# Ledger of designs, part 8: VH-VL binders against q983m5

Target 1, 189 residues: q983m5
Amino acid sequence: MVKVIASSLRKGNVVDKDGKLYVILFAENIHPGKGTPVTQLDMRRIGDGVKVSERYRTTEQVERAYVEEREHTFLYADGEGFHFMNPETYDQVAVSEAVVGDAAPYLQEGMPVQVSQFNGIAISLVLPQRATFEVVETEPTTKGQTASSSYKPAVLSNGVRTAVPPHIAPGTRVVVMTADGSYVERAKD

## First folded at step 25 (VH-VL)

Design bb2
Fold by OpenDDE, fold request of step 26:
Structure bb2 (fold): chain C 189 residues (1-189), chain A 121 residues (1-121), chain B 108 residues (1-108)
Amino acid sequence: as target 1 above (189 residues)
Amino acid sequence: QVQLVQSGAEVKKPGSSVKVSCKASGGTFSEYAMSWVRQAPGQGLEWMGSIIPTFGTANYAQKFQGRVTITADESTSTAYMELSSLRSEDTAVYYCARVGWKGWSYYMDVWGQGTLVTVSS
Amino acid sequence: SYELTQPPSVSVAPGQTARITCGANNIGSKSVHWYQQKAGQAPVLVVSSDSNRPSGIPERISGSNSGNTATLTISRVEAGDEADYYCQVWDRSSQHYVFGTGTKVTVL
């Protein structure tokens, strides 16, 4: 079994705690000005689907679960869930909406995704940190606005709400973080 | 003590579908994966697929992909196996089995009593 | 595909030792589990390849694994040991459970 420090854990990782498997839904390292640094983990227990929230010391050792991590490509979604394919073997795997969660809007056909499987069953996904979408709605640019001005509300082609620099207009493709939809840069395409 | 009780024997026509149930008692249903294994008369054991009830998605043997559907109802602690487009070769005893694990070691430690499915014209 | 090969049958006299083999490439690197199936009954796990012996399974029944062969050993065989025995592994490559072809053990 493999142990890692808590601060290295990320969303989508699967850990073993007291013989139970947990999928990390959210991970954050907190470094208070005064006090011991901690890692906040929000997890879903695989056994019963219960959500738990725990804090670890950032240097605390955590057991990683025995799961198969393989790259897949997203194909499509239907009533059975989200479908991915192993580009090497062409095997397909279905992933439930519950597992995909808030990553769903960021999935694009052909996107490479890391799928974690336990007992052959997909229990977690890791998307690329960045994805590109078109801005379909945003406030008009006003005179006097510069690139250093405050960000303005926008809606991406996948329906996600974000904030973009003033110079961004509808029709522009932008790169966003798949974790929270935050703007990164204008797409270079 | 954990027990698995399956539904009764079935007689089906070719081309039809069959759905077998497996009810678990005496333990945590969602904690373990549930596998389905069949055995044709006088033949060996053949794995069909497995499900983790919590997630509702199953892993299927390639041989049965597209023809078998494995589901689970956590509220009733019951797993299901539905096999469609039945043919005579599908005549077999179908077992559900709870999967235990340690590391990469997966084993079936509790078995249902089996369900005979006979496919005949 | 990964396949496990067992001898079709093994005969043994009471009080003697029965050995059932399960062959596959590099099976020694895998966890091998064994099931006993008596006539008209469901399979029963008899060897889990871990440190914990299944409940109710006598110490006479043990498993070993090395190279390309896993072996189930039944010492001091009794009439009640007459059954079909199956080995099983988890194939990580295909993400499939794989069962052996099965061995019928007859107590003479």
Scores: ipSAE 0.796, ipTM 0.918, lowest interface PAE 0.6, mean pLDDT 93
Fold by ESMFold2, look of step 25:
Structure bb2 (fold): chain C 189 residues (1-189), chain A 121 residues (1-121), chain B 108 residues (1-108)
Amino acid sequence: as target 1 above (189 residues)
Amino acid sequence: QVQLVQSGAEVKKPGSSVKVSCKASGGTFSEYAMSWVRQAPGQGLEWMGSIIPTFGTANYAQKFQGRVTITADESTSTAYMELSSLRSEDTAVYYCARVGWKGWSYYMDVWGQGTLVTVSS
Amino acid sequence: SYELTQPPSVSVAPGQTARITCGANNIGSKSVHWYQQKAGQAPVLVVSSDSNRPSGIPERISGSNSGNTATLTISRVEAGDEADYYCQVWDRSSQHYVFGTGTKVTVL
């Protein structure tokens, strides 16, 4: 264990709180116009899977656990889970559906991910912030559309429902955030 | 505080499989890694693999990859090790052990009593 | 490929000191753990992290680790210390456990 300030904690980090280990699911540093900055952490307790939410002052020290963090490459998914390859050893590591969670639809063959391991067992992963998908369903543009920039519903090739600008047509490749599927820009390729 | 109780001895024929159980009591189960270690007669200790029950996947020693399956049942606090395609050299005592850790290192702080598996025709 | 080498046996008279070595390249940079296994019994952790003594382990059993050698020392040896002893490390690069070859301690 290493003491770190709360604001340095990120999704995938593991912390020790009151003798129990928690994996960070979400971390946000909030700097209000007035008042003391805080770090909001959503965590899952290792052992029983209970989710907890905690607020810390951004400068408060927290015990961070030693876990092995290494880049892996996504290969495929099957009934036993999601399979990754360590690019240095070529060993394959299986990651359970529970650990992959909401990230599952964004995984693409060959995608580099950061995998955190405890006792050689994957306990969390972090995808690249952005990934490219094709829009497979969305409304066509309509005549008389004003200067409104309201986003319209769309379905991506991975099945994720999102919103895109009105000029995006079916078949367009778009860049989205892997955290929530939000539109970033049209793909440059 | 924690105690590990393993299933009883088994006699198996070559080519069959064996599934050994390890039930934990008197402590938390799901958050701790559980290791399987075997010891052939007159030989040393050999790690086979480990599991953290909450995550449901195992880390296997290279020698056993493809022949061993390690699983856990959180509802019964029981870990399992199944070894397939048994050969006479698989005759051994099979131990489960709970993993302790410090820093970047791991060790077995509590051991089960062992399960003798004999493979003979 | 990281291997831990121990002498096959050590014989010690009661009241003397037994030293059990565990050799490997740069083992002093790793944390070494030690297990005692009496005949017909499961192993028991006697030293963790080079020198930490679990509850119930007598102070006459101690460990050290430096350079290419880790050592388990049993002072004032008693008949009850007769057992096999194994060292062990966690290898970060392979993500595997490695056990030593084992040392039989015989009390004469």
Scores: ipSAE 0.537, ipTM 0.828, lowest interface PAE 1.7, mean pLDDT 88
Fold by OpenDDE, look of step 25:
Structure bb2 (fold): chain C 189 residues (1-189), chain A 121 residues (1-121), chain B 108 residues (1-108)
Amino acid sequence: as target 1 above (189 residues)
Amino acid sequence: QVQLVQSGAEVKKPGSSVKVSCKASGGTFSEYAMSWVRQAPGQGLEWMGSIIPTFGTANYAQKFQGRVTITADESTSTAYMELSSLRSEDTAVYYCARVGWKGWSYYMDVWGQGTLVTVSS
Amino acid sequence: SYELTQPPSVSVAPGQTARITCGANNIGSKSVHWYQQKAGQAPVLVVSSDSNRPSGIPERISGSNSGNTATLTISRVEAGDEADYYCQVWDRSSQHYVFGTGTKVTVL
């Protein structure tokens, strides 16, 4: 198996612990002012869905599972799940809602996604860290508000709630983090 | 000891559908992929598809895509294989088999007893 | 598609050694597994490419793999070894299980 340092692990990665597969749901590197840096991993065990939370030293070696990682393109979603296509072979794979999870709102047609397959079955996804959406609802800009002032609530075209700078208005396209919907910047497109 | 018990023999008309069940006992069901393999009379083994019960999605052999549906019920530790638009060529013994693995070594370590499906007019 | 080719039949006298080949391009780089299927029965895993021998499988049965040929070796063959044998690999490219064409072993 391929061993990697804990700090390199990301959401969607699959690790092997004692012969069992876990999908990382959340990964965070914590660097305390005093003490040893650690990596917090929240994982779901493949098989029974048990969630576990573990901390590793950031430099600690963790075994990644033998899964096939291939780039796919998101096509569409329907009652059978989310459909992705391998842009090289044109093979399609269906991914369940359970696997997609909270990434669902961030999927856009044509988006490249890393799909992890075990026995040809998609068991995990890794989305691009950033995605662009239109702001469809937000508070009006008030006099005196600057870009450096407090963020205001907004709703994106995908229904995700986020916070945006005061100068952002409805109709504006913004880049957000796909992990939590946090605002990054105004889209440059 | 892990055991896979399949449903009984079926006789079907062309154009109809058949659904075969495979119940696992004596071990963990959800952690393993379940494969379906068929064998026509006097012929070799042919993989049809596999499912991981936890995820509810299946991987299918290209030959059977659109015609086969593999499902699993975790609560009953039972996997299912449904084959539609049956033809005489679909006459075969259908096996479920649990997939074990180590690294890139994927193997079928436990097999059901097989289910004969006969398609005839 | 990736295909595994086996000889249709192998005949062996009791006490002798049977060798069943499974041929494919660069099969030596793949994990090859072998199944035994006696008449009227389900297949049984007899050789896994991993270091663990399946439970109940005699040491007389072993597998090797190199180049373009995987080989199942059955030493000191017994009447009970008469069966069909299939090799199998996982094809990562197509994400398919691939079985060999099968070999009928007859004990003379």
Scores: ipSAE 0.773, ipTM 0.901, lowest interface PAE 0.7, mean pLDDT 93
Fold by ESMFold2, fold request of step 26:
Structure bb2 (fold): chain C 189 residues (1-189), chain A 121 residues (1-121), chain B 108 residues (1-108)
Amino acid sequence: as target 1 above (189 residues)
Amino acid sequence: QVQLVQSGAEVKKPGSSVKVSCKASGGTFSEYAMSWVRQAPGQGLEWMGSIIPTFGTANYAQKFQGRVTITADESTSTAYMELSSLRSEDTAVYYCARVGWKGWSYYMDVWGQGTLVTVSS
Amino acid sequence: SYELTQPPSVSVAPGQTARITCGANNIGSKSVHWYQQKAGQAPVLVVSSDSNRPSGIPERISGSNSGNTATLTISRVEAGDEADYYCQVWDRSSQHYVFGTGTKVTVL
C-alpha cells in the first residue's frame, strides 16, 4: 500500500479506506474561487459493490492499493459478458456488463483497453478517449447558410444519442468521446 | 471471524455434473474474493478458480475452463462451484476458501471443511 | 508455467527442527504463503507473505524467502505438527494461483 494525494487519483485506481477496497469510478478536481480545492470521488466498494461519493482536500493523503493494470484488446460480447485478450500472452478475461457499464456501446473489435484486475478479475476498464461511429439519424443539412452556433441531435451507429454540428448529414462518420458520446470532429477516413 | 460451511458429500456417475455450495457466516460475504481448490485422494492442492461476488465473473484455472462455473448469491452469502462432464479423475475433496491479499499477492486465509465428490458407478 | 517444487517428505524427531523448502526460479521476488493440512482436515494458513503468522499460529512456526528457495521452519517439533505442508504463490504473469507439490512431515 502507497499513500498518494487525492488529486492524483483517476478512474481505475483502487484505494484502501478503513480496511475496505474501492475502485475509482470518477474523479474530479474542483478549484472554487473561495474555499479549499477538493477532489470529488465516486467509488465502488469491491467487496459488496456499494457506491460511495466522497470529497477530499486535493492534498489529502489516501492509501492506494496495488492492482494489476494491463492493456487488453476487445474481442467480442456474448451471453457470458465482454471478452478481452492480452495481446502479449493471449490470455483472455471476461468482464461483466456491470463493470463495462455505459462504455459498452463504444467497444469495437480490436480496440485497446486498459483493464484493472483484482485477483485476476476485471474490476474496471478505461477505453481510448475517442472512437469513430457513423451518424444514422439527424436532421438533414440545410442548403442555406447557418450560424453553426448550435448543435443538433443525432443518433450514432452504436445507438448513442449525441449532438453534432448542423452540417453533419446522416451517413457521416464522426469521432466522439467515449466518455459521453460528445462530438469531436468528422472522421477523415 | 468468517466461517465457511460447505454442502455434503456427493456420489456421481461419469458424464454428469456436480454443484458444491459454500455458505459464509460471521462476516460480510462480499468483503473478499472466494476461491475453489480441490484435492484428489493422496494428491496435492489444485486451484480451480475465484470469484468476486458483486462483479459476476470468475477467474478460472486454464485446466478447468469450459467445465467449471463459479457463481455467488449475495442474498444467501453462498458461493457455488459446478463441475460438468465428470470423470473418475475428478474424484476429490473440493474446498472453498476466502481470499486474503497483501501487496501484489493473494492467499487463502479461511477454508471450508471440504466436500468429497466421488465419481464412480 | 511457474512451478513450485517441494520435497515429498521430511522426517524429524520430536523437539528438533523441520525445514520444508519450496523451490522455484527467483521465488525470492514473490510473496510465499504456507498451509498446514493435518490428516482428514482442511488446510490452514500458517504463514503469509513469506514470514507473517496469522493469529493462533505458534511462534515456533516461521518462514523465510530468498533467492530460489522459500523455507518453512518448525522449531521444537511436536507430534501434532505431523501434516502435509504446501507453499503457494500468486503468479502475476498468468494471474493464477500456484501451489507447491506438498511435503509430508513425519514425526519420528
Scores: ipSAE 0.603, ipTM 0.840, lowest interface PAE 1.4, mean pLDDT 88

Design bb2
Fold by ESMFold2, fold request of step 26:
Structure bb2 (fold): chain C 189 residues (1-189), chain A 121 residues (1-121), chain B 108 residues (1-108)
Amino acid sequence: as target 1 above (189 residues)
Amino acid sequence: QVQLVQSGAEVKKPGSSVKVSCKASGGTFSEYAMSWVRQAPGQGLEWMGSIIPTFGTANYAQKFQGRVTITADESTSTAYMELSSLRSEDTAVYYCARVGWKGWSYYMDVWGQGTLVTVSS
Amino acid sequence: SYELTQPPSVSVAPGQTARITCGANNIGSKSVHWYQQKAGQAPVLVVSSDSNRPSGIPERISGSNSGNTATLTISRVEAGDEADYYCQVWDRSSQHYVFGTGTKVTVL
């Protein structure tokens, strides 16, 4: 264990709090207009999977545990989970649906991900921030609106519902954020 | 103080499967990784695999990949190890153990009493 | 695959010191754990992280680790120390446990 400042923590880090290990799911440093800057941590307890949210002063010291953080490549998913390969050893690691969570529809064959392992078992994944998907359906725009109107509903090739600019047609490849599916731009490939 | 209590001895025929249970008491089972280790008569300790109950996937020793399945039931605080396609060489005492850790290393700080599995025709 | 080699047996007279070695390339850079297994019983952890003694383990049992050899030392050996002893490491590269070959300690 190493003591680190709370503001240095990021997704995939593991902290020790009162003898229990927690995986960081989300970390944000908040600088309010009044009051002391804080670090917001959303964490999951490794032992029972219970999620907690905690706020720390950004300068507060926290015990960080040592866990392996290594790049893996996504292979495929089946009824037993999501399968990744270590590109250096070619060993395969199965990752449960619980660990993959809402990231599942964004995984693509060959995608590099950062895998955090405790006792050789995957406890967290970090995907690339952006990924490219095809728009397969667009929702009708309300009659009377022009091309400069608000974003319209769309369905991506991975099944995710999102919003796209009015001029995007079915078959268009778009770049989205893997965190929430939000539209970034038209793909340039 | 965590205690690990395993299921009783079993006699199995070649080609069958065995499922050994390991129940934790005196603490929350789901807070720990659990390992399975076997020991054939007169032989040393051999790690088979480990699981963190809440994650549902296991880390298997290469020798047992494809023949061993390690699972856990959080609601009953019980871990399981199932070994299939049994051979006479699988005759051994099977232990479950709780994982402890420090730094970059892991060890087994609490052991079950062991379960003798005898494979005989 | 990373292997840990131990002498198959060590004989020691009561009151003397037993030294059980665990050899591997650069084992001094790893954390070594030791287990005692008395006849008919489950293993018990007697040393973790090279030299840490769990509660309830007598101070006569100690560990050290440097270079290519880790050593478990049992001072003032008693008949009750007769057991098999195993070293163990975690191999970060393979993400696997590795146990040593085991050493039978006989108290003559």
Scores: ipSAE 0.625, ipTM 0.843, lowest interface PAE 1.2, mean pLDDT 88
Fold by OpenDDE, fold request of step 26:
Structure bb2 (fold): chain C 189 residues (1-189), chain A 121 residues (1-121), chain B 108 residues (1-108)
Amino acid sequence: as target 1 above (189 residues)
Amino acid sequence: QVQLVQSGAEVKKPGSSVKVSCKASGGTFSEYAMSWVRQAPGQGLEWMGSIIPTFGTANYAQKFQGRVTITADESTSTAYMELSSLRSEDTAVYYCARVGWKGWSYYMDVWGQGTLVTVSS
Amino acid sequence: SYELTQPPSVSVAPGQTARITCGANNIGSKSVHWYQQKAGQAPVLVVSSDSNRPSGIPERISGSNSGNTATLTISRVEAGDEADYYCQVWDRSSQHYVFGTGTKVTVL
């Protein structure tokens, strides 16, 4: 097994703890002004779905689970779940809605996704940290407002609610974090 | 002690579908993978696919993709294997088997008694 | 695809040692498991490649693996050892279970 430092762990990674497998649901590195930096991990135990919350020193070693991690591309979703394809082998894998979870709205056709498989079964995935969507609904553009002004509520083309700078208008493409839908910047493409 | 009990023998016509069940008792069900393996008369063992009930999706052998569906019902601790568009060459004993594992080692430590499926015109 | 090759049959006299081979490219790097299947019965795991021997399996049954050949060894063979034996691996590349072609062991 491969050990990694806690601070390197991300949502979707699978770790081995006390002989059991856990999927990381949330990971955050906390760097207090005073004190030792720590990594907060919220995890779900595979099998019974028990959720646990653990804190590690950022440099603490954590054992990664024996799962096959391979890049796939998202194809489509249907009643059977979300379908991904290995661009090298062209093998397809179905991922359940339960596994995809809150990542579902951020999936776009052709998007590269890291899929973790246990016994050939997809048990977790990692999306790119950023994705681009069109703003379809937001408050009227306020002229004279700067980016430092308070953000206004908006709805993205995938239905996700977010907050955008005042100068953003419907039809504008924006980059958001796939973890929470938070605004990053106006899309350049 | 964990036991797997499968449904009874089936006789099917070509082009039809068959669904075999496998009920687990005496242990946990949801966290363990369940595999389906078939054996044609006088032939060897052939893996068809596996499912982890908790996740609800299955891994299929390429040979059977699009024609086999493996599902699981956690509430009844039962796994299912449905094979469609049956052919004469699908005549075989079908086994369910629980998967044990350590590291990258996956094996089948508990087996059902098998279900004979006969496909004939 | 990854394939495991076994001899179709092995004959052995009672009290002697039976050796069943399972051949594949670089199989020595894989965990190899073995199953015993008696006539009319379901397969039974006899070698798991784990530290724990399957329950009810005698010590005279063991597995070894090196290079391109895995071997199941049955020492002091008894009439009850007559069965078909299958090797099995997990192929990480294809994410498939792979079974050997099977070996019929006959006790003379």
Scores: ipSAE 0.792, ipTM 0.917, lowest interface PAE 0.6, mean pLDDT 93

